# VHH binders against Aspartate dehydrogenase domain-containing protein (ASPDH): the designs that were tried, part 35

Target 1, 283 residues: Aspartate dehydrogenase domain-containing protein (ASPDH), of Homo sapiens (Human) (a6nd91)
Amino acid sequence: MADRGPWRVGVVGYGRLGQSLVSRLLAQGPELGLELVFVWNRDPGRMAGSVPPSLQLQNLAALGERRPDLVVEVAHPKIIHESGAQILRHANLLVGSPSALSDQTTERQLLEASQHWDHAVFVARGALWGAEDIRRLDAAGGLRSLRVTMATHPDGFRLEGPLAAAHSPGPCTVLYEGPVRGLCPFAPRNSNTMAAAALAAPSLGFDGVIGVLVADTSLTDMHVVDVELSGPRGPTGRSFAVHTRRENPAEPGAVTGSATVTAFWQSLLACCQLPSRPGIHLC
Short names: E, the ipSAE of ESMFold2; O, the ipSAE of OpenDDE; V2, 0.75 times the mean of E and O plus 0.25 times the DockQ between their complexes.

## First folded at step 21 (VHH; framework vhh_8emy_2)

Design Q2 (from N4 with A97T; at its last read DockQ between E and O 0.93; V2 from the best seeds 0.88)
Fold by OpenDDE, fold request of step 23:
Structure Q2 (fold): chain B 283 residues (1-283), chain A 118 residues (1-118)
Amino acid sequence: as target 1 above (283 residues)
Amino acid sequence: QVQLQESGGGLVQPGSSLRLSCAASGFTFSNAWMHWVRQAPGKGPEWVSNINSGGDYTNYKTSVKGRFSISRDNPSKTLYLQMNSLRPEDSAVYYCTTEASPWAFDSRGQGTQVTVSS
């Protein structure tokens, strides 16, 4: 970073996470060697009065004019499907919606673009705790199973298609249990943690990692993420096992908890310090 | 074209066992994750179990863990589901599928009916 001047960062999406990132980039970016060069949102009205007009990008297709080094997507997996490859033409990409990579066509397109333009695809781990440990265990050939359970208040879900139609909230209801690949298309905003897990565990992938969505009316001030995995058998015959519970403060109806916002900022910073080699990299 | 044919269902009493089979053709069976899904009357489809291409990774729905066992024979292109200690709530049409989504209707066979009743 020292020899190239500040990294130029564009932000795609101005929801809760985007707002936080933009605020931090403006306040802390300069001292960290980062410069915000544009903000884009599907609804430009959300930026009015908050983002300087000079930083507002009206047409995402024109992002190249801002000469970004890194574009951060925190909008929706649809943006990755539609514009991911195009973004990679101009800059490195940090994917905030990892559920997009459950689509094999999208994954292939991103990889091809990454290789062709010599830009990296980074993926934020989000609310996934222990991502690096999972990755290392998997790389060693030791991972045997991985299950990620996300529990939130019913109001925190943004479900689509058949999953939305099947939604019947009780005190505690399992909305989905199955492979992450089957979940992502119908819970694009609530499956990012599971998607990150699938990326951390290539041996299982989107087909082998199990995602569970739970609606719990008692969760009025937090999201809960449970990660359960099994590993190799020891000499006694007992298998290695890990079970983590992450309690993240959140208001009812919130899609993203407060700690996840902070974690995403850390992913952004880590991304900026990593080599920009082609490929998909979990951060 | 992907072709899947499920068999082995029937009417049984609680506590009984059944073994389902799925004959696969029209795709490279040995390279694919395979799944069992089921749909009970008045309910949406739900994922039950899956197995990787080599058979060394298996997953199960929580409610069937310890009772069901998924396996495959790649040379014969056949998927199996051994169901032990059956319960009334296991009653459903069971489908074999190449897709992870339980709502992938075009990637499954006609299904086989499993009814558990006293």
Scores: ipSAE 0.925, ipTM 0.971, lowest interface PAE 0.5, mean pLDDT 95
Fold by ESMFold2, fold request of step 23:
Structure Q2 (fold): chain B 283 residues (1-283), chain A 118 residues (1-118)
Amino acid sequence: as target 1 above (283 residues)
Amino acid sequence: QVQLQESGGGLVQPGSSLRLSCAASGFTFSNAWMHWVRQAPGKGPEWVSNINSGGDYTNYKTSVKGRFSISRDNPSKTLYLQMNSLRPEDSAVYYCTTEASPWAFDSRGQGTQVTVSS
């Protein structure tokens, strides 16, 4: 067994997901070869009394002083837009807000920094069930369409721009149907699963993967994700097809369900097993 | 500067067909995903269909799938939308665009009016 010593992990973001990851890293990290070396949050007061002072990073620009091997972003796409390339100067990056990559400038900047500093951009698959199967199918040329539908109670959305102005007059309203790239800027916290799908299927990408956002008042305690895909039509007129439905219990009004926290922890553990190569890698 | 010019709209009866065209210039047409977006008066814009650079991947809004067909001709820099079995609900100004967002108003042409009524 190769012994490389503990991976030094920094966490950017201290909301509900960040708090859960910090707690798991402190409790389980050492036995897994992981050492938490900093936590940063836009509001440092959120960390007081909860994060040991020695681990509190006050200025994200100083992250290099903590010598991280991996920085985990669990805050917001804006952090990736503003700081992703700087983080990659010092460490591998696990992106928890993959909707940030719908912005082509951001994607290019991350790839350039990744190549220049020889650090990987890892992307959490989040609530996307079957992400590795999608990736393998796409790589083999067997994917022709991919549609991701997310349905939740209207109170579970954090929408911006024209989507924030839309109202839902009925019990079930389709707020958006179209390319994931067109959705992500206006639903940055509600499009991460769709963004992960776009990254899992680069032959389609953010323009070819179709996202559907549904407001459903009956889903007071549930987030539902449907993934539908098909392959090329064969001589008989039939196509390979998969439909996955994931029902994830959630507290009323929550953006993130409890199963998503566990899935993100598994993505963190999985990316620690992957080679640190330049480029964007789904884990 | 990206320039897009839609044509082919008209006033038709339900069940009719129309073929929309979009003439493109000012960018490398053969490298771009192209989209159709539509907007009815008093309603928000909605994405209808798209097609990748090579023409081998196409997608459709659920309400038009099976009735509409998108295609492109890269040598002539022209995008098409064949609309069959038209319904009154399809009445809108149709725009072609290089942007995935239906709200990217400054990235689309002048549009072509499609009106489906008895």
Scores: ipSAE 0.807, ipTM 0.938, lowest interface PAE 0.7, mean pLDDT 89
ESMFold2, look of step 21: ipSAE 0.789; ipTM 0.930
ESMFold2 (binder alone), look of step 21: mean pLDDT 82; pTM 0.838
OpenDDE, look of step 21: ipSAE 0.919; ipTM 0.969
ESMFold2, look of step 22: ipSAE 0.776; ipTM 0.933
ESMFold2 (binder alone), look of step 22: mean pLDDT 83; pTM 0.844
OpenDDE, look of step 22: ipSAE 0.918; ipTM 0.969
ESMFold2, fold request of step 23: ipSAE 0.790, 0.791; ipTM 0.929, 0.934
ESMFold2 (binder alone), fold request of step 23: mean pLDDT 83, 83, 83; pTM 0.850, 0.849, 0.844
OpenDDE, fold request of step 23: ipSAE 0.922, 0.922; ipTM 0.970, 0.970
ESMFold2, last read: ipSAE 0.805, 0.789, 0.785; ipTM 0.938, 0.926, 0.925
ESMFold2 (binder alone), last read: mean pLDDT 83, 84, 83; pTM 0.848, 0.853, 0.849
OpenDDE, last read: ipSAE 0.923, 0.923, 0.923; ipTM 0.970, 0.970, 0.970

Design Q3 (from N4 with S101N; at its last look DockQ between E and O 0.93; V2 from the best seeds 0.85)
Fold by OpenDDE, look of step 21:
Structure Q3 (fold): chain B 283 residues (1-283), chain A 118 residues (1-118)
Amino acid sequence: as target 1 above (283 residues)
Amino acid sequence: QVQLQESGGGLVQPGSSLRLSCAASGFTFSNAWMHWVRQAPGKGPEWVSNINSGGDYTNYKTSVKGRFSISRDNPSKTLYLQMNSLRPEDSAVYYCATEANPWAFDSRGQGTQVTVSS
């Protein structure tokens, strides 16, 4: 990597995560061999005063002019639906909204573009603990069930469509329980960890991995992610089983916890070190 | 055109059993995940169970685990839901679906009514 100059990174989205990434790229990027080459946000006004004008990209379709090596999406799955293939024409793509891949058309388009342009699709694991272990277990045929439960304060949910109308005023309410594929369209910002799990366990996929959303009024400053998995029944009738509980500090009403932001940065760094092979890769 | 026809519903007492069937046509049944969803009056639809194409993987809503069993017969293109130890809260219209989205009304049959009452 030393002989190619700095890795050129574009950031798509300037919300909480985007702001954090941009800040880190500006502060630490040069020492890490990374150069921020553009920032884009649907609302350009959000970048005003925070992002140098020279780094602001007004038209996402013009991202090729900035000659990025990696484009990091931290905006919304809609951006991946609309522009993912286009981005892959010019650069590798790190998907921060893995819920986008629950759409089969989008997944296919990304794969085709990846292969055609010889650019990699990276997916951030986000808040998923044990992603690599899950992947290995699944690859070995050792996975039969995988359930991901996300519990947060009701204010931490950004639900859409019919799911938005299903809010119950109870202290602890299951908002959704079912396949991740069915959840992602209606909880695009709250299903990313579950989507990552689906990608980590291709034998189950988006249809086989079960996602559970729980609104808990007692969780005022924390996000909780539970991952439960089991293997096939052994000769003794017992199954391999794992249950992990991730407690992540979060500001009230926050969609993303603090540790997840850090994890995303690590994913970004990992992407820069991986070979740029076509396909979808969890990082 | 995808066609799904549910049957086997009825009025039963708590603790009883029912077996639902779904006849599928118009798509490659043997390659698809299949789902059961239900909708009770005044409530939104909810996912109940699903099964992969080969029948090797099954999932259940927590409230029905240990009581319900999903299965399929690919040669006859039929999906089943064995419901044991039925409870009043299981009362709903049950739908067979090709989509995981419980609100995908165009991807499910006409449904079969299950009523559990003393």
Scores: ipSAE 0.913, ipTM 0.968, lowest interface PAE 0.5, mean pLDDT 95
Fold by ESMFold2, look of step 21:
Structure Q3 (fold): chain B 283 residues (1-283), chain A 118 residues (1-118)
Amino acid sequence: as target 1 above (283 residues)
Amino acid sequence: QVQLQESGGGLVQPGSSLRLSCAASGFTFSNAWMHWVRQAPGKGPEWVSNINSGGDYTNYKTSVKGRFSISRDNPSKTLYLQMNSLRPEDSAVYYCATEANPWAFDSRGQGTQVTVSS
């Protein structure tokens, strides 16, 4: 089918993920119908000598001058809080920090801007296996509970606030069990899969999806994610249920690796192929 | 401003039941998820259960599922927690809360003490 020509892509954030995305956009983008039109970073010095000067955006507020079709956030939830609605005035937005949406004010602002300016909020589904099935089940009224458990070695967590001071006395300790909304502010690096689940299941949302963090010292080279869901109880008292277990090898102490960069690149490509419509959409 | 008043705690034997109540005012109760949080002496707060605005969805921490039942009455702006088969490890001050974050101490009431001891 006829497309609109190359999609104009802006990148917000120039850390390790941002650098990889910019490199891929410059090398592979044109062949895929994508054109990098700006890179912004809070510290512009990070871009010097690496990003062509013509692509360096000095002031994020001026992003509209680059006429982007899509802006990809790979910086920090704070950028989504502060600038998400402004970005949506000009372009579709791919959120790389979905934990930002646990903040109700931010979620409302993004939805309102999305509807007003007719631009989509895309969210990378990350490591959430079965996200589309969860979405369809929720939309059909067939989802009653959704619980996501992440287990990894304590060195694989990047925790903040009261959660950072949590004691892990045994080989296996539950650090948190509760609504995903209560977790995201204190585990922004370790709650992305849970945030994606909350967004896949709007009937439950951030208050209804339960997140569990488990510190397990035996998982020196693995990250484990269990997703458990159930539907309404039937007349016999039994419920539809699904349990998926994802076991992912990881370098000792690593939070993320090259597979994550490749997965995010695939999310970027996928959301560029989706119809642009208001609302929050996993890609 | 949000006002929450818990009641119904007490000293009971293991295996007993208690029903906690939370009277709410100062916000639109019928539009809010409501939560129960508890805190044992010398320990951090922990989330126990929640219920959505319409009462259609309820969740429980694993250790209380099957023993505790959360409910709400929106006309009377009251939240309940029915606690059955109580165990010594359930001993804590119980708070109702409007925020999911168990560390949001100023978003909850004064609490009601539950002590399970033989």
Scores: ipSAE 0.745, ipTM 0.918, lowest interface PAE 1.1, mean pLDDT 88
ESMFold2 (binder alone), look of step 21: mean pLDDT 83; pTM 0.843

Design Q4 (from P3 with A104Y F105H; at its last look DockQ between E and O 0.93; V2 from the best seeds 0.87)
Fold by OpenDDE, look of step 21:
Structure Q4 (fold): chain B 283 residues (1-283), chain A 118 residues (1-118)
Amino acid sequence: as target 1 above (283 residues)
Amino acid sequence: QVQLQESGGGLVQPGSSLRLSCAASGFTFSNQWMHWVRQAPGKGPEWVSNINSGGDYTNYKTSVKGRFSISRDNPSKTLYLQMNSLRPEDSAVYYCATEASPWYHDSRGQGTQVTVSS
């Protein structure tokens, strides 16, 4: 990258994560060889006073005019559904809403666009601990089950449709237990870690990885992510097994914990160092 | 057109066993994950179990682990759910489904009633 001008980065979404990324790109980007070239948000008013007008993109369809090398989506899976393929026409794509890939049509469209335009689809691992280990284990045929449990305060959930209607909070309530594919449409903002797990374990995929949402009123300032996996039965009848517990500080009601924001920044930096090969890649 | 027909439900006592069957037609049964979901009166639907196309991967809801067993016969296009040690809380209409989401009504059959009562 040293012989090329700075890597041009566009940011799609200006929520909490988008704001953090934009701030870091502006402050640290130049020394890292990164240049912020645009910021887009569905509600442009959110950028007022914080993003220079020259960096504000009003029409997402015009992103090509900014000549980005990488577009970072941190908005909503709907953006990936609607505009993912179009973005890939112009640049590599870092998907911050991996739940979007639970839609088979979207996944197919992204792959086709990636191949056609020779741009990579990167997916942020987010709060998923051990993503690379899971991937390697799965590739070696060593994975038989994978369960991801996300626990947070009820206020941290953004549930939609029938899942929202079924919400009956107690001190500790399982809101959902089932395949990640079945969860993503109704918890698009709370299933991203699980979606990343599905991508890390293609032998199971979105249908085989089990996601569990737990509302816990005692978790006022922390998100907890448990990952449980097992391998095939060995000669002794016992299976390889791993259980990880990630405790992530979070503000009350926050959808994303503090460490996850940092992890996302690391993913952004990592994808800039990876070869831009067509396909879907966790970073 | 996807067709799913569940059978094998009934009224049984706690501790008893039932075996549910699902006859599938109208799609390539052997190429996709299949699911069991259930819905009890006054409750939302919930996922129970699933199995991959080859039958080598199975998953279960925590509350049914060790009691229920999912299996499939691809040549006959039939999905099974062996339910042992049944409990009153297992009472529900059970559906087989081609979709993972328990709320997708269009991807499941008419269901079979399971009632566990003393």
Scores: ipSAE 0.913, ipTM 0.967, lowest interface PAE 0.5, mean pLDDT 94
Fold by ESMFold2, look of step 21:
Structure Q4 (fold): chain B 283 residues (1-283), chain A 118 residues (1-118)
Amino acid sequence: as target 1 above (283 residues)
Amino acid sequence: QVQLQESGGGLVQPGSSLRLSCAASGFTFSNQWMHWVRQAPGKGPEWVSNINSGGDYTNYKTSVKGRFSISRDNPSKTLYLQMNSLRPEDSAVYYCATEASPWYHDSRGQGTQVTVSS
């Protein structure tokens, strides 16, 4: 029986999530059959003293020389837009910024590259509780509405465009209510859970899943995610319904809550166990 | 070239109903989610409702749910918004749109004015 050596992992992005991921890969990776083979960051100075020089990749275009089996993106949707297809030429891709897939051109390009090079596009579910239940319900034709509300302190947002200029006059302001596709370009770092929901429910997709973004000054150390769904009306006029509320401790001003960091590590481990097949797969 | 023409607005009293229409051309209407967006003077634009290509999935902004009803007729390439129990807060220019984001003005028509005044 042929034995395989450790699965080779490259990391793109060295911010808070990237640093945690690299630390875990260096400490725990070998015993899990994983080998960190490169780290890349747009600012390579961020890696000095933290990442062994032999693992520091200076030019992302050269990633193929490291022969990765999996490249994990923990940087920004822009990396997925600009480089996702080229990464898929060499390796499976774990998308840490699923909001990138709200762009239909990007989704199409990733699917085409995935099919051509026979590499999987994995997507981290992030803070989305119940993703598998949502997917099963959607696949069975039992999902008619899905609404995801994210509430956090205004300092926890990294908003862009007209949403960055939004006035927040009270202690609790709804900054956006509408399709997840309409939000993602203006909240690329704060819409990943909503994007994961859209991917878990392809019958609805990015246009059919409704995202609500709430600025709440009372949430100084918490990120709150409410997921509300319903099925078709039954003969009595009532529908199956689920409401999940997830309270995720976070440092003041943090974009990513502590439980999201742990969930991402678990997504990485899960996708290392999944078959390398073309397509987009939520993990 | 996408072309959208909204109509059916007007001046009405609170509690009244209006039906907005949007005539679409220059794209494959039947393959698109369609949206209604509105903008009141001095306010940012806001998404109101949408409907998928087949008409079997609809969504509404919380403040209009139960009062507004979106529909479409694919053969005639027409989108509708039935607005019941109108309130002064519903006064705005209403636009139909092919893009989900309320801030993308290039994906919508010139709008139709709805004014709810006692």
Scores: ipSAE 0.773, ipTM 0.923, lowest interface PAE 0.9, mean pLDDT 89
ESMFold2 (binder alone), look of step 21: mean pLDDT 84; pTM 0.853

Design Q5 (from P3 with E99Y F105H; at its last look DockQ between E and O 0.93; V2 from the best seeds 0.85)
Fold by OpenDDE, look of step 21:
Structure Q5 (fold): chain B 283 residues (1-283), chain A 118 residues (1-118)
Amino acid sequence: as target 1 above (283 residues)
Amino acid sequence: QVQLQESGGGLVQPGSSLRLSCAASGFTFSNQWMHWVRQAPGKGPEWVSNINSGGDYTNYKTSVKGRFSISRDNPSKTLYLQMNSLRPEDSAVYYCATYASPWAHDSRGQGTQVTVSS
């Protein structure tokens, strides 16, 4: 960021994450060399009274007029499907909905746009603990299995389609167990951490990483993320193995825990310090 | 056109073994993650197991780990599921699939019935 003006940041989505990011950008952005240049939300009414009118973007297709350096998506994977490539025409993109990349067409389109326009696709790691360790381990050929389990109160789930229909909560119920690719379309808001894991472990990818959703009625104020991985069998017959448990405070019914919100801010800051190389990069 | 044909199902007693086969055609089998999914009467479909294109990565549903084994033969374009120590709760129609979603009906075969009963 040295020897240039402030980085111009646009925010797409004004839900919990978007509100937090916008607030921080307005309060701390200037001292960090960041300038909020627009906020967009599908429902513009949500920005009323909170976002200055001059920063409100009514038409997402017009984002180029605001000359952003980075656009942060924290809305929904549909935005990435529909507008990701278009955004990349004008700016680097930080994807807050990694589940969007489970769609192969979307991934291809983003990569193509990234290369064509020489803009980077950044992906927020979100609630994924040990993302860099996973990436390094996988790159070294040391990864054979990766399972991500997300547990929260039933009210914390936003499930769609057949997954929503199958919902039968008990005290502790496995709602889904399977490849992350199969989960993302029906749990777009609850599979982002798993999607990040898939991106961190390209040898497995969305087909090889296993996601597990658990509804636990005892988890009234916390999200739990378990990451279990193993390596190939060693000379002794034993495999390298890691099991991490992340307990994240969360308001009742919240889709995103408190620490995850902070993590997104850190990802945003990290993006600003990374080279803008074409491709998909976890941050 | 993608074609998948499952076989090997049947009626067996608890504790017995079955080996399912899936004959694949109409796509590049050797480049594809392959999956087994199952659906029991009155229940939604569920993922059971998958295997990468080279066969060096395999995954299993927790309830079948240690009992089921997925494998593939790329030259013959055949996917297998060895099912040991079968339980009544394993009773279902088993499908071979090219897509990870257990709800993707257009990406799986007609299925083979497995019934485990005393």
Scores: ipSAE 0.910, ipTM 0.966, lowest interface PAE 0.5, mean pLDDT 94
Fold by ESMFold2, look of step 22:
Structure Q5 (fold): chain B 283 residues (1-283), chain A 118 residues (1-118)
Amino acid sequence: as target 1 above (283 residues)
Amino acid sequence: QVQLQESGGGLVQPGSSLRLSCAASGFTFSNQWMHWVRQAPGKGPEWVSNINSGGDYTNYKTSVKGRFSISRDNPSKTLYLQMNSLRPEDSAVYYCATYASPWAHDSRGQGTQVTVSS
């Protein structure tokens, strides 16, 4: 037990991001002290021929038999809703779909499981620049407002419900402006950076961080994220303020920009350096 | 059972002010964020403003920031929206809500009509 060997990593999801992580874990994992111990996907046929059969997990409920130290979710918020607490029974969890935490029942269930089983919930920051600075500012009482604007070509959105019917009459249309909590259920794949911001700023949370989605037909090969924050007004009426603009090249129609894949790998590596304490932690 | 009753709407001229009220009952008003949502005819509902449980954090839709002011009185379980410098595009039914999504109809009251017309 005391001489356990490498950190054991399971991967849930085998789409673009999952394939990249599995490839990197197989190629670089051992030298980094990491061992891939399972891959699960809702459609197991997607793993055939690319994931060694011994690593293919057929039933997610059996994940404990692989004795993971960390399970990385790179599938969809519904996996976190349905299985997150059960995963935390056996291992630390790295959430790749932080928009799942906009659901208060899910967040509560994860926190309760995290506390009960003494496992951490890690959250990838995605495209969020300055997440640690935001977290520290919030913890010091210095954060009053936080607004995240994501702009991309309409083909880069995967919207659901009432947002799926949204009309985009001009070249630049604001599809949503409001609390991140109200957005996440209808843009689960396009709100992860905003969800990470809400988690970085718990004084504001999902109700206090404002998300803005912009459809911009001129952004055929770019995803743009603007993060704007301010602190309390001082005696002169002036406030501390930061504005960060990230322009991320993306293949036309892509939901995920190329830099997000690399950033997620860095989040995985970073969360392996963090203590395994209960609670939700950005990495 | 959650009950929300909005009042204070009316027909006013551009540049006028109105103060909306929302009387709340059937839940612990002091423990949650409260929101204002509006919906104009033929348009989808949109979030306008919110305020946290303690009243110390407020947010506004860009188009109303500086003109509208949200507040709450927890002892009387009442939410307010002070609307100044009203414009024709502010015309809508205004709802107070217990949930952030403007599409969550079961989380809001019956609404109060605001019409800004010359």
Scores: ipSAE 0.794, ipTM 0.934, lowest interface PAE 0.8, mean pLDDT 89
ESMFold2, look of step 21: ipSAE 0.780; ipTM 0.929
ESMFold2 (binder alone), look of step 21: mean pLDDT 83; pTM 0.846
ESMFold2 (binder alone), look of step 22: mean pLDDT 83; pTM 0.844
OpenDDE, look of step 22: ipSAE 0.862; ipTM 0.950

